# VH-VL binders against p53630: the designs that were tried, part 8

Target 1, 237 residues: p53630
Amino acid sequence: MNSKSQQQEQQPIVFVTGTDTDVGKTFVSTLLVHKWKAAYWKPVQTGIESDQGDSETLKNFKIAASTWQPPIFTPTYALQKPLSPLQAMEYEPNVDIRLLDFVVPEEWSAENPLVVEGAGGVCVPITRKLEITTDLIKHLIETSGHPVYVVVVARSGLGTLNHTLLTWNHLCDNGLRSHLFGVILNGEPNEGNVQALKKFGVNIMAQVAQCTTAHDQDMELHELPSVESLMTQQDVE

## First folded at step 1 (VH-VL)

Design z04 (framework fv_zigakibart)
Fold by ESMFold2-Fast, scan of step 1:
Structure z04 (fold): chain C 237 residues (1-237), chain A 120 residues (1-120), chain B 107 residues (1-107)
Amino acid sequence: as target 1 above (237 residues)
Amino acid sequence: QVQLVQSGAEVKKPGASVKVSCKASGYTFTSYYMHWVRQAPGQGLEWMGYINPSGGSTKYNEKFKGKATMTSDTSASTAYMELSSLRSDDTAVYYCARSKGYSYGYFDYWGQGTTVTVSS
Amino acid sequence: DIVMTQSPSTLSASVGDRVTITCKASQSISSWVAWYQQKPGKAPKLLISKASSLESGVPSRFSGSGSGTEFTLTISSLQPDDFATYFCQQYNSYPYTFGQGTKLEIK
């Protein structure tokens, strides 16, 4: 009965942001894509001159013996410099990013979730008008016609309490509390930090660590919550 | 400081065309969509379409496809709406109005309106 | 096209009254509704966006509520400057459509 209900339910867009640029957003996004059989979209990619970018990283990720490949949609903007989108545009004067340019790819069938990966943290400036990642999230909520939820990726270790609380409270203060699925901590498990964050009212979805074997991949995928369970938690709110 | 200033009233014969201008000031012209909305005498508001001044892409209400043409001049910060093959039922006040983007389809600033009268 | 229907078409009220105008959409539009005030001979003025977000510079006596298919604009204590025509507008789907308007007249 659950599986039938889940198939009939509209699939959400899940926006993955982080507490900073190097917290493992792409790794976590990759795990969520494979866990949920989701499609993937990175609206703005920077740093193309120095590496392949997150879409290519996700495309090249392999799990166990699975032959399934996620739909990966082209970034709306790809910028050369490894800087915030605003600063990267200073090096490409013909590029003018605007929030209205970010339209959910028409190729997304919406039979499975869409994982959207942000550039850096919630206050990262996206446009020359100083619109930030949080404004992009609000734009997708307003324009996509789909339920939109947010996952915050944070490091598990030193400094995470401050960075996670600042990010979480920023999103709540911007009216997004009802859209938050929770926080995924990336790195070595740290029960003390998990308990501290929970005492501040932060929902911890999972703790994930680097995968070096097929067994590690299976364990991490098992630990991640299903979209169904996350949406059920939101309904109970 | 944000201002949208439209061209003056026009009186046209049936079958003619009219081109209304809307000059923007006080903001970055290419950062906002420009919409056109008309209002026939004693009637409600009717959305005609928009132009994105950055690149010139347009979206028309199906009712106005082939009849209205929207253009912009970035160097002059001016949007234009040309209406062809005028009929008496095109008599209306035509407004330009600004939105943050196509997906934020509410209008925070409006031009003063241009009255177009089609007389026979 | 999404049809927006306002009720009533005309409303008579006195200064100090609480006034409520209703707007109904022919299908669900979530919260993608704006409200405008228009005075004779002038362009419309934005009052509220996203059903309930009050625009900067608009008096706090104006408020909006609703979601899905039924929306309301409320003026908690009517002032002389509030006698005008009010329009709702959906921006969930193209083409954007307006209600027919509600004329607020002095009683």
Scores: ipSAE 0.000, ipTM 0.411, lowest interface PAE 17.6, mean pLDDT 86

Design z05 (framework fv_zigakibart)
Fold by ESMFold2-Fast, scan of step 1:
Structure z05 (fold): chain C 237 residues (1-237), chain A 121 residues (1-121), chain B 107 residues (1-107)
Amino acid sequence: as target 1 above (237 residues)
Amino acid sequence: QVQLVQSGAEVKKPGASVKVSCKASGYTFTSYYMHWVRQAPGQGLEWMGYINPSGGSTKYNEKFKGKATMTSDTSASTAYMELSSLRSDDTAVYYCARDWGSGRYYGMDVWGQGTTVTVSS
Amino acid sequence: DIVMTQSPSTLSASVGDRVTITCKASQSISSYVAWYQQKPGKAPKLLISAASSLQSGVPSRFSGSGSGTEFTLTISSLQPDDFATYFCQQSYSTPYTFGQGTKLEIK
């Protein structure tokens, strides 16, 4: 029988990280949520004193062809200052983030994928013990009871070779190669950079360009692979 | 359940080689470094080196360079440690142990049961 | 190589006692110290990582402290199951090195 437990075991958690600040992680997360009919969770949000936050930004995105109404789960921590979680905690001494506090929301039924958006890049410090985003990814792999995969968002243009290779190699050196779906390049098309990254063994999933209209966002959806095709590739390799 | 299961005890003559295996189960094999640690009878623990199964990269204690070889088979979720040119002072219990890929922070949280290697004439 | 020195080498105690084991590093290693428990014929068990982080499933009577060159493992109320050999390990730089061990014995 095709039980509910079997469906829960097959639906993945996909962690979206980036090579730097402002590489378009929330934009890409929004496209993936609508493409895959996924739920969304941002475990730790900083900068709430000056911005609505990524969860609210995703709620407000409109994609012309998508009727999907994503479940959006509350961040486990929301910090005032627009800094790394470690630095933001210096301004809120009553807050002590620990990795064990990050439990996949109970409200996630696991009938659809869960897109988890990180704060900044892989080396961004999360806790007072200097645990970084990569440690959070490993924590979710160990504790979630679900397949966990990683998508890296990078700029398409100048500087991407260095930043993408540093991020990719860091994740591979930390034992996460088998969990990597690949890199999504955000920005103007740059075929030279795509070819160079492929020569270094980086898997390029898609090329997208951040945009503000519902029509343009819908067009970008068509560039993304299905979650089923990505999982099939991981099962083979 | 997370487990590391090692191969059985070995008795070898001086000059021989021995290859110890460590089979991992219950976790993603490539997400952790695998360390090898030995303990001579009645003595303390001695770190030999580690392998990152994700890419096969290794780091050895200088004392074991050219003597120990660490490898892994990701399809079988098995790590190996081969020790060559055995001498009597290589008699020890050899342990595999996993580390969360940091080497510094998480320590070695899961250990194999140990493989006794006896080198005698 | 970083040398880790434990004291005492042997410690005799009774159930209910508070016991402290000390570990000294030959150079500063920040907080990169792990503590292991080993019983005869068994593999070591990780108790504490990063000098003070208690491992899941380890009883709360175990605690670690220290930074730099001096570290301590404390058992606040010794239980029968706690009689074992204890090792500190630095994970600051390769080669990773262990202390010589402290054998905790029944008085």
Scores: ipSAE 0.000, ipTM 0.400, lowest interface PAE 18.9, mean pLDDT 85

Design z06 (framework fv_zigakibart)
Fold by ESMFold2-Fast, scan of step 1:
Structure z06 (fold): chain C 237 residues (1-237), chain A 122 residues (1-122), chain B 107 residues (1-107)
Amino acid sequence: as target 1 above (237 residues)
Amino acid sequence: QVQLVQSGAEVKKPGASVKVSCKASGYTFTSYYMHWVRQAPGQGLEWMGYINPSGGSTKYNEKFKGKATMTSDTSASTAYMELSSLRSDDTAVYYCARGPKYYYGSGSFDYWGQGTTVTVSS
Amino acid sequence: DIVMTQSPSTLSASVGDRVTITCKASQSISSWVAWYQQKPGKAPKLLISKASSLESGVPSRFSGSGSGTEFTLTISSLQPDDFATYFCQQYNSYPYTFGQGTKLEIK
């Protein structure tokens, strides 16, 4: 690790959040991980009593014709109930999540980017002090020692204008505009919604659709921007 | 450069104990599990367990529970495996091996010590 | 315990040959299998993890495949340095278990 410490300052952490719970954050995170050859970390996982969890979903996703598999780090907290972290803790009173507990995994070599996936949307409460996903993002910006950027995943279709604008404006109002790579729209292409969002000042970085074949995976990976191009865009601004 | 360097060969009598050491260098000692694997002469590999050097928690193969004791010294970046009540069938090469803590890879061992031969004979 | 059975136990081959070693688990282990190479008097060396993920620095002639209960290690063009014993290992369930080994020897 010592010989790579200088490179660790250059590799970004990219936090993937969403406009809601079911917008395809894990699917998009999986594509970004494979596109960027990134490591993956889900700091808080809820719902483990009824679901395998996002880390396991990403772990089992293979890209055709590739032997590469991403480093996947263990969640800092894994909670039983499929609720927000705050509400899930009501069922596990001995668990007390604190923002200080979220330390970038020491196992991350920083030779490649780290994709960090949030639980739900930006206002999802994480701690008993009512700290939300946005506060976790700020915590990582302040404590990681790495550049931190944010990707917002949103549905491409009905209702995306309202949900995306609320999420985007919330992040901007919280001083994170310079950290935003953009929005990825997940679902069938909707150029009208893309143009409307752009007129409101939202940066649409990509549009992705469901993958059912290896060919679909290759197409979506090709369409996604490189992490270098996104960082260059941010450096100019 | 990651290295795991083990202590030298041991010859013990039945009923004795042996303590094998494994000194790690070239990485953050507390960031990986340390596993122990043995290999009897001309035979296959047998997983004994692991220790998490961060905090000292252990996981044993049930076969070795109460027989093997794993410890670590973080200040010395050294892991230890002590085997008690030695029998002739404990004669083997004992390896330490590094495993990642991220859950998909914890059982894949990317670096191994050179091995410590333990011979139990009367 | 999950039993790992390798076939063949011994394989004779020539430089340049394609070599295939099979490993069967007594119950489903998903993709949680690693492959190791061991030369006489040496520690094992990790070649492949999670059934098909090639370890950094391992030659591309090595590949792994399989899921569930049947797994394969392939060497596409055998080199002199490849004559060794090969072991599969499951890490789906504790205790982790190894196959009995396949000795690859020169024809």
Scores: ipSAE 0.000, ipTM 0.420, lowest interface PAE 16.4, mean pLDDT 86

Design z07 (framework fv_zigakibart)
Fold by ESMFold2-Fast, scan of step 1:
Structure z07 (fold): chain C 237 residues (1-237), chain A 120 residues (1-120), chain B 107 residues (1-107)
Amino acid sequence: as target 1 above (237 residues)
Amino acid sequence: QVQLVQSGAEVKKPGASVKVSCKASGYTFTSYYMHWVRQAPGQGLEWMGYINPSGGSTKYNEKFKGKATMTSDTSASTAYMELSSLRSDDTAVYYCARDLGYSRSWFDPWGQGTTVTVSS
Amino acid sequence: DIVMTQSPSTLSASVGDRVTITCKASQSISSWVAWYQQKPGKAPKLLISKASSLESGVPSRFSGSGSGTEFTLTISSLQPDDFATYFCQQYNSYPYTFGQGTKLEIK
């Protein structure tokens, strides 16, 4: 074996962001974790005064078709207020988030993919120096030593065309087009929106919907592409 | 013109404490983190920690926790590093250095250094 | 802690020589490496950041390269002013660590 063989066997980090808050990023992250047998990391959690947090939500989300028990790594920062990280820090003056603090957990064995879930959308401010989610993605690309890819979660319904294109174009304009796996639409199927987004060059990975029972998620797992097929393609049109 | 000016040399006996100052000028003091690095005679550089002058948050190298205390005075644009319970192996030149830019942690400029000598 | 190992520890060279200093990290640090020059009795001076970005005012004969675990500082044509100690620094993770230094001395 040699360094090329080792690099080719390297498992990716997949960063899950969204077009907005509450588009279903944690639900989609849960599906991807179980589909890919991945580990999970939420670098910054806000709103812990009022909610258990996304790590606990993912841990407690059961999918009947999956026997996978994901490693879930502790957030680097956990903030009280349900606000952007920058705004939440206004209530905790001794907390000072820096991008350099986000180091991939050493506990990740890298035998499986790592799903990293962002806070809100791509322009959500993370640090007091106005660095945003896109800057965190670039930081992980530069520092992790692993291939890093991006999945965008968007709502399927009215308004998604504008929000998805703004997010997609922002990431492309920031030099990340080759890192984009695609968009997952969450909600009621909307073929018209899928076709419209495809005409603009957006790669649609899947359409999923959050169901009320664990058994109902079986169809969503079947719908999702494998991480190997996504890495082979990397074609966003 | 960006400049860091440190306090003068100190000679201390074992068990004493020393407080080194670093006065910043030519930039917005609260916009950049301030790091402290020491260099024992004839040895390499050793990172001690940093302070964010905006809010006063600190991060220490584990080796210096409980030994060094970093503070800042925003109105005076001055950072401080206090070293307690001095031993002979604390003899070194102590540097303050500005964290150049946002999340970037390379250092420019550096203070001129403060020599701390611990002798009995 | 990430250990930064420089080689050689001491390098003897003549004016006009091309010299290369290597810095190896004990684990991957992407491009998060800076290089400093230190002359006797003086504070270190930043030469290169992010492995290859030349600092303003630093002569173009200095260059940096590398990513992951192996990084190189090169001086293409050594000048008298370049005899000094050189340090690499990683800023990928805490605690930030420096190489032990490479002393560049006249042959």
Scores: ipSAE 0.000, ipTM 0.443, lowest interface PAE 15.8, mean pLDDT 86

Design z08 (framework fv_zigakibart)
Fold by ESMFold2-Fast, scan of step 1:
Structure z08 (fold): chain C 237 residues (1-237), chain A 121 residues (1-121), chain B 107 residues (1-107)
Amino acid sequence: as target 1 above (237 residues)
Amino acid sequence: QVQLVQSGAEVKKPGASVKVSCKASGYTFTSYYMHWVRQAPGQGLEWMGYINPSGGSTKYNEKFKGKATMTSDTSASTAYMELSSLRSDDTAVYYCARVYRDSSGYYLDYWGQGTTVTVSS
Amino acid sequence: DIVMTQSPSTLSASVGDRVTITCKASQSISSYVAWYQQKPGKAPKLLISAASSLQSGVPSRFSGSGSGTEFTLTISSLQPDDFATYFCQQSYSTPYTFGQGTKLEIK
């Protein structure tokens, strides 16, 4: 690639957050990683005493008829308790998470996008100074040297209008509207909720359902937009 | 009640194109994928691809890439399948079918009546 | 691509007979197989999903079984309305593939 092509084709960081803790962020992140041939990074992992963690879940994911494996980078912090990072630190007093500790892994070559998965929702507290996931997103925008975009994962069914609008409006109110790719709804298709969210100005990227087989995963991958099309949409807007 | 009603039979010359329609009623059109299936005279069923009417994303069987184009019109609750550069071996009955998805997989639960496309000199 | 092979291609039977149609996948597809019935000049009709789940409105004489690579459709007591062509289809991996079909005809 020549220098002009490299400058024009800078690969983005895409931060995946959610409207709640069990909305399928890791599942959607896994689909995006495979769709975009992206690298994956989970900056802070909690609950390692009781679960393998999201990075390990991604390592064990297999797509039918694919031998490709994503680069998966080590979390900056891994905490024992299945709580928010702030609360988990109460059980590990020698750990003091700071936003400055979150530096994009040097191993990322930036030839492909980087999918960054957050811990919980946008208001989840990360540091003892009460800095939240939104503050981590802003930190990456300021310090990474790459375009940073946000994908919000939400449930498709009952209760999604309130939770999605609260999350979307919070991000917009924090100056991040131009960084939003959109919302991915996880669960059975619900066109009524899609239309309602669109009337409020929410961009719906895709509807996906939780998969149990390699075939289902291939179907869901196809429903996702390419990173190139999302970047083009942002350039025009 | 769910119904898929397809356009009528077509007779075309080699090199022409044909656009088959499939009008859906009795359900929310954008909530279900629409699949297209081909059946040559006296032969079995062959999957061509699908379209998601919510957004218009498509997946094609490699055999039909460049030959078939699937589109949809949400306001009309109608799916379309266009065949270009028709050859005699494109003669077949073309079906649209709705896919139902659950934890057990995907299956074609309602079918259109079929559209016969005949390509002759 | 996953190849679905049906046997037999043609089956002659009498009303009241128990008939079995077999479908074999070229690789394991778990339970992601459906069975369809097609009468001359008509569109196919879904009979069974997920290898064994009988669809609403389909007579109880129809049943499906199997998992992995071998699947069967059974009609326990053949009725005149059952003379048709039957197709299996896998939904495990795209492209979706159908068996060649089994034509069930009057003996």
Scores: ipSAE 0.000, ipTM 0.496, lowest interface PAE 12.3, mean pLDDT 86

Design z09 (framework fv_zigakibart)
Fold by ESMFold2-Fast, scan of step 1:
Structure z09 (fold): chain C 237 residues (1-237), chain A 120 residues (1-120), chain B 107 residues (1-107)
Amino acid sequence: as target 1 above (237 residues)
Amino acid sequence: QVQLVQSGAEVKKPGASVKVSCKASGYTFTSYYMHWVRQAPGQGLEWMGYINPSGGSTKYNEKFKGKATMTSDTSASTAYMELSSLRSDDTAVYYCARDKWLQPYYFDYWGQGTTVTVSS
Amino acid sequence: DIVMTQSPSTLSASVGDRVTITCKASQSISSWVAWYQQKPGKAPKLLISKASSLESGVPSRFSGSGSGTEFTLTISSLQPDDFATYFCQQYNSYPYTFGQGTKLEIK
């Protein structure tokens, strides 16, 4: 039933989404890529008329203590306007994004994890059929032949309880509870918000803050969980 | 409730063009893609392409690029497929078909078909 | 292009028989296959989507199974109304492609 490649290639795909557009998904994805020695793929990039894009940002990022550079795969779609993929397509009538177009890059050797970064939050519309980021995650679960897990990036500060719970519950309600690694809080430490989210049943993976020194980078990398420990937790849960 | 009603049979000479219509009713026309599929006499089904009536974007099977043109009229809830430079091997029944909402691209409703015969 | 190969091309059976039609994809298509029934002079009718999901209004004697590259359509107790041509379709990748069809005939 299963192909030989599916049995041999067991490294996970980890989809990084967020509670909003500017919560630090690219920063967290960069840390995870370097922590896990992972490859990186941004399936849909918008806003290329004004910015270089997240793939180029990650390519230019250097960890002070490492000469290693990640494999970075080309986005399937790159759109001009800094809008959701659906809205950006209104400005490019020859572009029609479909979920079937998102095929895991064949260049990925699968010796290490693949970090896939989403555009904005879970309800961001991607296709003209009103398919959202959650539908893209489901598509990768169904078609990739690899275990797929989800990391949610959220701000640590005020407002995170509501936004994180809305995102978390949306994913759970869509049958993805068993695919959730957890939430990474980005920003100044806020232990009160961590404890509150845990009381609601949210798995908090890590708290990370903006890195300004080599020491800060090493500390953040040390605090992030290994992919092996996350997969072990999912197997026994 | 959902119906796709196609235009009547056509007989054309080689080199002519034909335009087939497909009028939709019973659903929101712009919420579903409209596909075109043909079937030569006694043969299997061949996917030609689709149009998204919301915005008019199209995707063609490479075999039909430059040969078929798909358009739609949202106010009339009608999709069109025009086939140019007709040859005898374009003789077929042409179907419009609606894909399923929020699911990948199988066809839940089909038009009754339009027979196009190309002969001299 | 993904090639969909159906077997057999023709199948002779009697009312009450259990019949199975096979569809093989040239590469993995996960579960993205649909099955259609076509009667002479009529448009195809959707029977099954996502390999095994029975369409509303289709009799329960029809069932689908499979994943990856090999898929089957089964009719558990053949009725007179079931003599028709059956097509599989992959919708994993562009262009969407159909099998060549299996004609189910009276024995």
Scores: ipSAE 0.000, ipTM 0.412, lowest interface PAE 18.0, mean pLDDT 85

Design z10 (framework fv_zigakibart)
Fold by ESMFold2-Fast, scan of step 1:
Structure z10 (fold): chain C 237 residues (1-237), chain A 123 residues (1-123), chain B 107 residues (1-107)
Amino acid sequence: as target 1 above (237 residues)
Amino acid sequence: QVQLVQSGAEVKKPGASVKVSCKASGYTFTSYYMHWVRQAPGQGLEWMGYINPSGGSTKYNEKFKGKATMTSDTSASTAYMELSSLRSDDTAVYYCAREHYDFWSGSRPFDYWGQGTTVTVSS
Amino acid sequence: DIVMTQSPSTLSASVGDRVTITCKASQSISSWVAWYQQKPGKAPKLLISKASSLESGVPSRFSGSGSGTEFTLTISSLQPDDFATYFCQQYNSYPYTFGQGTKLEIK
């Protein structure tokens, strides 16, 4: 209720990862960016030879009845092959990705959240020293000077219980439980899977489906939680 | 081959209503929004609103709320626009035009238009 | 509402000329601008979408540029078939709005 305290509080960095490649991380990141009026950063992009990349995909998205456009920051690395960053570097021997190279863009004003999108899942190797996406998340927690939280994107259907629990438990086992906002399920609604995941202690933030119309966008944006509600939940424990 | 074919010209008295049709062919009707745009004689183009044939949701330009009604018939692949309480300044050519929207490519507006329906409002 | 202001309202040119038409938005619309050609008695024809993306079948002498609030349509070497009225349109937000049109006529 105290608008002065809220205005003075730093907005968080929210890292969006997934249970695997192609679970809809870019789609969900785009919805969160528009829901929260956030900035967007994809630190490492692969597959440039065959794809426009996630930053371009987000630039192409528009919300009907809105003039607002998100700040989109340039990837620190852009690699040609559609492989993990480690494997893509085998085809570009002059590139040597290091976690130290991932510095939050200075252009981010921190007046609104920053959505950071990962490459693939939590165990995807980023560097030649076998540092994985989880290590990148820890690096941003330690070095950004901002609160950092994690959203996990998972498919809603068959196989999600195993993949979501493996991802969730991996993050918890790596000391990140207090940094987890929750899981967003992407795909056709599946109440049975939501209930099962909740019984295992997984926090389900939302269920979203692929949008084909402006009406679908409005419905999905309404379904997503505000960043304020997520921050309040973390403050209460 | 994509075609949008509109109904014929109408002459109406002030206070009457008119209903214009737009029959789509050559594509999946429910995969595209259908918009309505009018053009008064010697004037520019004015956006009226759209209908999503998948589910029938509509969005109107505020100027046309309560005056225009957009509907569609999926089985006939036809969109309709009804304009009520006609005034002389509603004299215009009325166009239907399709818009593609998807998450990956964004919007691509009005790549195909109907031929237009002339509505004349006179005493 | 976003107001789209086109200039000039009329433009006289000769075959072979390079012509430019400008469209200014009252607020930022990123790249969500389309350009249409309209000949008397005909429906408009889409030439360019997303400020600079040329539609299939449109001659390469047509090009678009701009971002934010100022956009241009250029015809690099005017042909007799190009004398028509041209409209810009923003589709960044509802209501979609059009410029008032530029009539390109023979000098």
Scores: ipSAE 0.000, ipTM 0.457, lowest interface PAE 16.1, mean pLDDT 87

